# VH-VL binders against Beta-1,4-galactosyltransferase galt-1 (galt-1), part 29

Target 1, 206 residues: Beta-1,4-galactosyltransferase galt-1 (galt-1), of Caenorhabditis elegans (o16374r189to394)
Amino acid sequence: KMSICVPALFGNGYDAKRIVEFIELNTLQGIEKIYIYTNQKELDGSMKKTLKYYSDNHKITLIDYTLPFREDGVWYHGQLATVTDCLLRNTGITKYTFFNDFDEFFVPVIKSRTLFETISGLFEDPTIGSQRTALKYINAKIKSAPYSLKNIVSEKRIETRFTKCVVRPEMVFEQGIHHTSRVIQDNYKTVSHGGSLLRVYHYKDK
Short names: E, the ipSAE of ESMFold2; O, the ipSAE of ESMFold2 at other seeds; V2, 0.75 times the mean of E and O plus 0.25 times the DockQ between their complexes.

## First folded at step 17 (VH-VL; framework fv_spartalizumab)

Design n1 (from m3 with light chain N34Q; at its last look DockQ between E and O 0.63; V2 from the best seeds 0.66)
Fold by ESMFold2, look of step 17:
Structure n1 (fold): chain C 206 residues (1-206), chain A 120 residues (1-120), chain B 113 residues (1-113)
Amino acid sequence: as target 1 above (206 residues)
Amino acid sequence: EVQLVQSGAEVKKPGESLRISCKGSGYSFTDYWMHWVRQATGQGLEWMGIIYPGDSYTNFDEKFKNRVTITADKSTSTAYMELSSLRSEDTAVYYCARHDYDTGYPLDYWGQGTTVTVSS
Amino acid sequence: EIVLTQSPATLSLSPGERATLSCKSSQSVLYRIQNENYLTWYQQKPGQAPRLLIYYASERESGVPSRFSGSGSGTDFTFTISSLEAEDAATYYCQQYYDYPYTFGQGTKVEIK
């Protein structure tokens, strides 16, 4: 009933530990499919091995997004293309689809509720096609797995950056990286969630 | 310096309404939950309700839902708790307390308390 | 509603002794996805607001002496003062913040003989 789209994985900023934590924690939260778009030419060997392991075990769908060249304009347009492709893969199939980067986690604030229960509550109004909320960027040392607020060793520095979305994919006409640009019908809504019930964390470890 | 300053003590009669303010300073008011907790003389702590000023979300213990209103004014960084149809059992010290979810510090800062006496 | 039951109701000990306080929850307060226990311990002295001591069941708040510690998981939690000092005479409360309403235990009064 829930899926995640990771529209592009760039650069060498990630290690296998982050990949494992992302996939395992989201699977435990009830995410049933994770779509990862990557330019395999730019991945180091440990990341390739980890992604292949999860792809072979049907935990993720790994999509090779290889271009004949790259420059900033191409990467930007490539991300919009992968977002659109992933939206279409989920339309009519998945009830709720999250769009976030590889090391970003949506978590319920009320801990007695599952992620699915929390999201279902935010979409209780059947005209809501999209929910967006602020990304909380945590710049602190993580002392142990799993990634969580409890496992921070040093004093946390919290920065609020951009927003991230969860959508009903069949209700969205045009999805951006940080927002829903258009819904398919006039009476469908895009709403901003202020963070009281759902948080999004990006854990930046040294 | 994080500080929560509450309005002063009050003496009320049954049937009247109570309105307590809690001004937060030294932090980003809209990024933290504000709880209301009361304590009758010689008794334990009783959670009443919560507000998230960032999106005005509120939740109340069921026993207070019909009588309590919790609001926040972002421009003055002040939360308010109103309790209507007062009874003598509402005699208590009322506290506001800050909930820091993102850093893992639940009720980390408390107001000084507001003593409310309800008597005829 | 999650009920927290503290024991004993009163604990009377001499300076230097070890105090052990129990908090039992009617439902688990462990968020298993991230292995976080949503349980907190507070100290309250007469005429004062409560003071946060322990969060996530076992994490000490900044400025809290190391003689205070917490342990446990799920439904069974323990708060310990390893060597009592006269200033530790107070009532201690546990609170859960796993599910609304965010209930408190009834308190354990620690008295110094």
Scores: ipSAE 0.696, ipTM 0.864, lowest interface PAE 1.2, mean pLDDT 85
Fold by ESMFold2 at other seeds, look of step 19:
Structure n1 (fold): chain C 206 residues (1-206), chain A 120 residues (1-120), chain B 113 residues (1-113)
Amino acid sequence: as target 1 above (206 residues)
Amino acid sequence: EVQLVQSGAEVKKPGESLRISCKGSGYSFTDYWMHWVRQATGQGLEWMGIIYPGDSYTNFDEKFKNRVTITADKSTSTAYMELSSLRSEDTAVYYCARHDYDTGYPLDYWGQGTTVTVSS
Amino acid sequence: EIVLTQSPATLSLSPGERATLSCKSSQSVLYRIQNENYLTWYQQKPGQAPRLLIYYASERESGVPSRFSGSGSGTDFTFTISSLEAEDAATYYCQQYYDYPYTFGQGTKVEIK
């Protein structure tokens, strides 16, 4: 009962290999539904074929979304719209929904626990509508798949930037890109998780 | 340079409590786990517990459950381990050790050890 | 809790010989999703804190001589010193950090004849 919303896939700059790794690793972690928003007219041929393959095989839900153009805020506006659409698609359907980019992986710190078990523990308090944790950028050469801390060439840099969220979609009224803006009831709350039980990594392969 | 400096040796009597400090320097204290490990004379290493100072999460071996308290003070970059109701079997060298989860290093830096003797 | 059993308890060898140490885990410490073995090896000399040698079962820590290596996966792990030197006399411990409590093996004492 876990899903991922990828609220924006930029027109190019992503390797199809990243998409494959993202989908396959998250499926192994128990993610049942992956929603990907992109302007399909702006995708290169390799990316289109990869996404079509997974969509045709019911591994992802691919949503063609043409952003309304406004010079002063187009990209941010488009991401809020896709985030809201994805939230609504999951309300009443999935128990926990992650909002992240490609090549971002939520992992349990305690390796004997599944991702679902870890997330369920973080939401044990029934008033918690969302969990936010810091995104860790790993800027290093990756030796091989799968993406992991083990497969990184010796020299690496780890930077903490932005946050990413996992939510109970039925408890969220307004979701942002990096933050839950509003919960549906006054007594529900958002929580920042410090990283002891759940980590999220973005692998930047140079 | 990374350093873990522990409080000095202690001599205790059964039934008393001990509190060992471990001051970390040369790194971002809140980004690294801190473990507590002890070793009785002529014996192996025994894991006691862990704290993540970033959110104060702790876990400890059940054998110490009712006797151990692990805390951290982020403002002084210092972790503490308290062990109550001491017994002669608690005579050991106590270590703190840093764990770098994000860069793939388990216990990469160790404190110098704190010798604790519990005798009647 | 995961029990790590090391063998042999003591290993007495001459300089230049190959030392082979075993660490067996009561359950798998392999995180299959990302193919990571959560198993480490430490060296401890008398009167000193342990020194990290090998992490992720097979990765050598910076500054550790190349004669030290680790291998294995899941439940069966091996630590090897390819050509013993006098300074290698120490007790070697494996540790897992797959599940709490993060247990150690009981140690293998390596002696130089």
Scores: ipSAE 0.700, ipTM 0.869, lowest interface PAE 1.1, mean pLDDT 85
ESMFold2 (binder alone), look of step 17: mean pLDDT 91; pTM 0.920
ESMFold2 at other seeds, look of step 17: ipSAE 0.678; ipTM 0.859
ESMFold2, look of step 18: ipSAE 0.657; ipTM 0.856
ESMFold2 (binder alone), look of step 18: mean pLDDT 91; pTM 0.925
ESMFold2 at other seeds, look of step 18: ipSAE 0.609; ipTM 0.830
ESMFold2, look of step 19: ipSAE 0.648; ipTM 0.848
ESMFold2 (binder alone), look of step 19: mean pLDDT 91; pTM 0.926

Design n2 (from m3 with heavy chain Y109H, light chain N34L; at its last look DockQ between E and O 0.64; V2 from the best seeds 0.59)
Fold by ESMFold2 at other seeds, look of step 17:
Structure n2 (fold): chain C 206 residues (1-206), chain A 120 residues (1-120), chain B 113 residues (1-113)
Amino acid sequence: as target 1 above (206 residues)
Amino acid sequence: EVQLVQSGAEVKKPGESLRISCKGSGYSFTDYWMHWVRQATGQGLEWMGIIYPGDSYTNFDEKFKNRVTITADKSTSTAYMELSSLRSEDTAVYYCARHDYDTGYPLDHWGQGTTVTVSS
Amino acid sequence: EIVLTQSPATLSLSPGERATLSCKSSQSVLYRILNENYLTWYQQKPGQAPRLLIYYASERESGVPSRFSGSGSGTDFTFTISSLEAEDAATYYCQQYYDYPYTFGQGTKVEIK
């Protein structure tokens, strides 16, 4: 019923242990499919083995997505292409689709409720096509793995300039990185959620 | 420094309404939950309700059915709790308390308390 | 509604003794996804607001002496003062924040002989 689209996995900020944490925690929350777009040429051997393991057990769909060269404009449009591809893969199949990076986690505030129950409540109005909520940055020293709210041992920094979305994929015509640009019909709408029922966290390694 | 300053003590008669303010300072008011908790003399703590000022979401204990209203004014960083149709059993000290959900800290700061006496 | 039952109601001990307080929950307050128990312990002295001591069942708040500790998981929780001091005379409350309403236990009063 729920899926995650990771429109680009690039760069030197990630290792295999981080990806294991991401996949395992989201699976426990009821995420059934995770779509990962990456340049497989830039993955080390441990990363490739980890991603293959999860792909083989049908927890992720790994999609190689590279361009002959990268410039800022080409990278941005390439990322919009992966977002659009992922949206279409979920249309008619998945009830709710999240768009976020590997170090970002959507969690319910009320702990007695599942992520699915929380999201279903936010979409009880049938005209709502997407929910957008502010990203909370947690810049803290983690006292133990895995990364979680319990494991934070130092100061936090909260920044709300960025947002992340969960959508009903069949209602979205054009999805962006941080917003839903257009719903499929004029009477469908996008909503900003203030954080009382659903949080999304970005954890930095320190 | 984080401070929660509540309005002063009140003496009320049965049937009247109570409105207590709680002004928060030294932190981002809209990023923290505010709880209301009361305690009758010689009794335990009783959770009444909660507000998230960031989106005005509220929840409260069913036992205060239709009697409690919890609001917040972002422009003054002040939360309010109203309790209507007062009874003598509502005599208590009323506390506001801050909750930092994002860092795992529960009620880490409490107001000084507002003593309310309901007597005929 | 989750009911928290504390025992004993009153505990009278001498300085230096170990105090053991129980809090039992009518249903689990363990968030299994993150392995976090949403249970908190507070100390309250007469005429004062409660003071946070322990969160997540076992984590001490900043400035809380190491003689205070918490343990347990799921439905059974224990709060311990390893060596009582005179200033520890107070009522101690557990609270859960797993599900609304965020109920408190009825309290355990600790007296120093």
Scores: ipSAE 0.620, ipTM 0.836, lowest interface PAE 1.5, mean pLDDT 83
Fold by ESMFold2, look of step 17:
Structure n2 (fold): chain C 206 residues (1-206), chain A 120 residues (1-120), chain B 113 residues (1-113)
Amino acid sequence: as target 1 above (206 residues)
Amino acid sequence: EVQLVQSGAEVKKPGESLRISCKGSGYSFTDYWMHWVRQATGQGLEWMGIIYPGDSYTNFDEKFKNRVTITADKSTSTAYMELSSLRSEDTAVYYCARHDYDTGYPLDHWGQGTTVTVSS
Amino acid sequence: EIVLTQSPATLSLSPGERATLSCKSSQSVLYRILNENYLTWYQQKPGQAPRLLIYYASERESGVPSRFSGSGSGTDFTFTISSLEAEDAATYYCQQYYDYPYTFGQGTKVEIK
């Protein structure tokens, strides 16, 4: 069982087509639930209709949120709060939970293996609580849907500074956007995966 | 310009070990898979194994698993393939070839080949 | 292990004729997520390393003449040379890169009479 947590969707930074592509591609990969955090008052009409459609069809769980404090003179913590809420929603329920944005896709390298099989192999050691997976940037000059990697002009670099996580939610105490900050027991581990079996692609618009 | 340059031809005796180098240039060595493929005289191509130099992950055809070692040296952009306990059947041309998984173009560049003869 | 079976073993044709080569896979090499077949065709001339011609079963590599084409899906694949030229005399191999080991077919030798 796999889920995705999308910790924040703001303003008009995403169009409806990208959301459709994200949800449909990940459903084909075996993602069973996608949790999306947004302030619905700030969405335009087409985006709001698209998210409602998928929520009504049980493809996503759409969660309204407000910032704990206004951004006036305080640190912004809204995304980290949604990450923590999403971790809690999956603890004891979901075997593997991904934390990524709408423009990021986890892809197995070995084509004969599903995403679930690939992740299960990476977590074969029962003491592993999270995998930090390197990000591959994809040039924003792409003119087609991300359904095919052949349409992508890649920057061909692996970024260890900017990574995304897949976790066993029950083994994580404190989760960040790019790392697992703390596991629940000292003998549980966070590990980094170098890209040979699992990749995450990040599409840059500009 | 992408280049894969292999070490020179070798003559070996049965029971010895073979070690072939493959130096990559003109590309980011750690971002591309490196395959090893051999071809006996008058025969087809035979896939032997693969390495991802970025994290040193390897996989081998089962028939070679106990005899083959594939490694990579990031500092010199060089991959190595070792084959132990050589037999006359190991007489072949050995190729390295790179694979760009991200673009889906497998084996888009090949080394020149290393001719290996195993005879007593 | 995925076995690729090529036929015929040898094909001897005159210039201008159409060559049709088959590659049959023991299991599907279709990656359903991207709807792509992980099947590649190579040309190898004597004394040379193989040359990539076709990837994803049907897409020509840059610089490959249009007389070369590939088709098929799943387990059955075809490589075609629409009008043979003298320089097309070579051995042609299919390879799958769907599952380890990344096996080759045994090859089809194309001879020009």
Scores: ipSAE 0.534, ipTM 0.794, lowest interface PAE 1.9, mean pLDDT 82
ESMFold2 (binder alone), look of step 17: mean pLDDT 91; pTM 0.932

Design n3 (from m3 with heavy chain Y109H, light chain N34F; at its last look DockQ between E and O 0.73; V2 from the best seeds 0.63)
Fold by ESMFold2, look of step 17:
Structure n3 (fold): chain C 206 residues (1-206), chain A 120 residues (1-120), chain B 113 residues (1-113)
Amino acid sequence: as target 1 above (206 residues)
Amino acid sequence: EVQLVQSGAEVKKPGESLRISCKGSGYSFTDYWMHWVRQATGQGLEWMGIIYPGDSYTNFDEKFKNRVTITADKSTSTAYMELSSLRSEDTAVYYCARHDYDTGYPLDHWGQGTTVTVSS
Amino acid sequence: EIVLTQSPATLSLSPGERATLSCKSSQSVLYRIFNENYLTWYQQKPGQAPRLLIYYASERESGVPSRFSGSGSGTDFTFTISSLEAEDAATYYCQQYYDYPYTFGQGTKVEIK
């Protein structure tokens, strides 16, 4: 019913344990498939082993992706290609698709409700093709087991200029990094959610 | 410094309406939930309802379903709680309290309380 | 609606003694995804607003003395004052914020003999 698209996983700055936390916590929230786009030549050995483990266990779909242009300043267009590919992989297959980076988590505010129940409520209006909400940065150092974020020390900020989306993939024609650019019909809508029911957190270690 | 300042004490008659203000200062008003809690003399705390000023989402205890209205004015950083069709049982101290959901702090700052007496 | 039942209603102890307060929930307040219990403890003295002591069942708020602690999970929670001081005479409330309405327990009054 729900999937996640991670349109870019680059660099050696990522701890494999944080990848484990990302995959396991989102699986517990009911995410059925995670699509990860990465340049495998740039991954360290522990990261490659971790991603292969999850790919072999059918929890992720790992897509080897090298940017078609040099990396010296034009990230946006390369990421649009991976976002578009992932949107099309989910069209007709998943009900709700999240577009977020690694270390970003969508979380329901009302704890008696699942992520799926929360998202379903936000999409009650059948003309809504996309929901976006403000990204919140949390400065945290993870000091617990991979399956717990309980003891995270945080400094929070709400970034209204940076947002993340959940979509009905069959209703979206063109998806951007931080917005839905176009829905398939004029009567379908993109909506901004103010944060009362759904939050998205980006965790930084500094 | 975070402060929540409530409007002053009220004496009311049965059937009248009550409106209490709660002005928040020293923080970003739209980023924090505001709760309303009351306490009758010699009794425990009773949760009434909540508002998220950022998008005006509200929720209430069903006990107050048709009598309570909670609103917020973002331009003045002020929340309001209105209780209609007052009864003697509504005699209580009414509190507003701030909740920072993102850091897991529940009600970390409380207003001074507004004493309301309903008598015939 | 989630009902929180506190016991005892009144606890009368001497300075230096250990106080143990119970809060029982009619439904679990454990969010299993992050293994977090959505239960808090407040202290209230007459004529004052409540003061936050413990959140997430066991985490002390900044500036709260270490003699205050909380434990438990799911439906059964305990609040402990390890060595009572005269200033600890107050009523203590638990509250859940797992599901609306965010109910309080009825309170436990702690008296110092």
Scores: ipSAE 0.581, ipTM 0.816, lowest interface PAE 1.7, mean pLDDT 83
Fold by ESMFold2 at other seeds, look of step 17:
Structure n3 (fold): chain C 206 residues (1-206), chain A 120 residues (1-120), chain B 113 residues (1-113)
Amino acid sequence: as target 1 above (206 residues)
Amino acid sequence: EVQLVQSGAEVKKPGESLRISCKGSGYSFTDYWMHWVRQATGQGLEWMGIIYPGDSYTNFDEKFKNRVTITADKSTSTAYMELSSLRSEDTAVYYCARHDYDTGYPLDHWGQGTTVTVSS
Amino acid sequence: EIVLTQSPATLSLSPGERATLSCKSSQSVLYRIFNENYLTWYQQKPGQAPRLLIYYASERESGVPSRFSGSGSGTDFTFTISSLEAEDAATYYCQQYYDYPYTFGQGTKVEIK
């Protein structure tokens, strides 16, 4: 009962191998559906082929987010629209929804626990509508793919200004890219998790 | 340059408690886990517990559940381990050790050890 | 809790010989999603804190001589010193960090004849 919402792809900043690894690794973690919003005129043929393959195999939901013309402010508000649309697609259907980019992974700290078990523990308090945690940058060389990732780290830092969220979609009224702006009732709350049980890794290749 | 400096040796009587400090320097104290491990003379290593100073999360071996308290003071970059109701079997060298979970270097830096003797 | 059993308890060898140490886990320490074994090897000399040698079962820590290596997956792990040197006389411990408590093996003492 977990899903991922990925913001619209901005240009061709990701190669097809990275997208394959993202989808495959998150599927192994128990993510049941990945929602991808794309401006298809911004995608190269390799990326389109990869996304079509996974859409045809029911691992992703690919949503064409193509605007017919450009006016001031349209692209900025378009990303907020995809976040809102994805939240609503999961409300009442998905128990936990993650909002992250293609090179970011939510990972349990205690390795004997699944991602679902970890998230369920963090949401044990029924008034918690969202969990936010800091992004950790990992500079890694992948030893094997698509079923494993081995890192080689060249820097160690944590960015508390950049965070990612997992939410109970039915408890969120307004979702941002890096935070939950508003919950549906005053007694529901957003929590900033310090990283002891759940990490978000941003992987860079050297 | 990472350093973990522990408080000095202690001699205790049964029933007393001990409190060992571990001051970390040369790194971001709140970004790394701190473990406590002990070793009786001529014996193996025994994991006691852990703290993540970034959010104060702790976990410990059940055998110490009612006797151990692990804390951290972010302002002084110092972790503390307290063990109460001491017995002669608690005689050991106590280590703190740093863990960088994100890079796969479990206990990459260790304190110098604190020798604790509990004698009747 | 996960129990790590090391064998042999003591290994007495001459300089230049190959030392092979075993660490067996009561349950798997392999995180299959990333194919990472949460098992480490430490060296400890008398009067000193342990020294990290191998992490993720097979990755050598920076500054560790190439004669030290690790292998294995899941429950069965091997630590090898390809050509023993006098300075390698020590007790070697495995540790898992897959699940709390993060247990150690009981150690293998390596003696140089």
Scores: ipSAE 0.602, ipTM 0.830, lowest interface PAE 1.8, mean pLDDT 83
ESMFold2 (binder alone), look of step 17: mean pLDDT 91; pTM 0.928

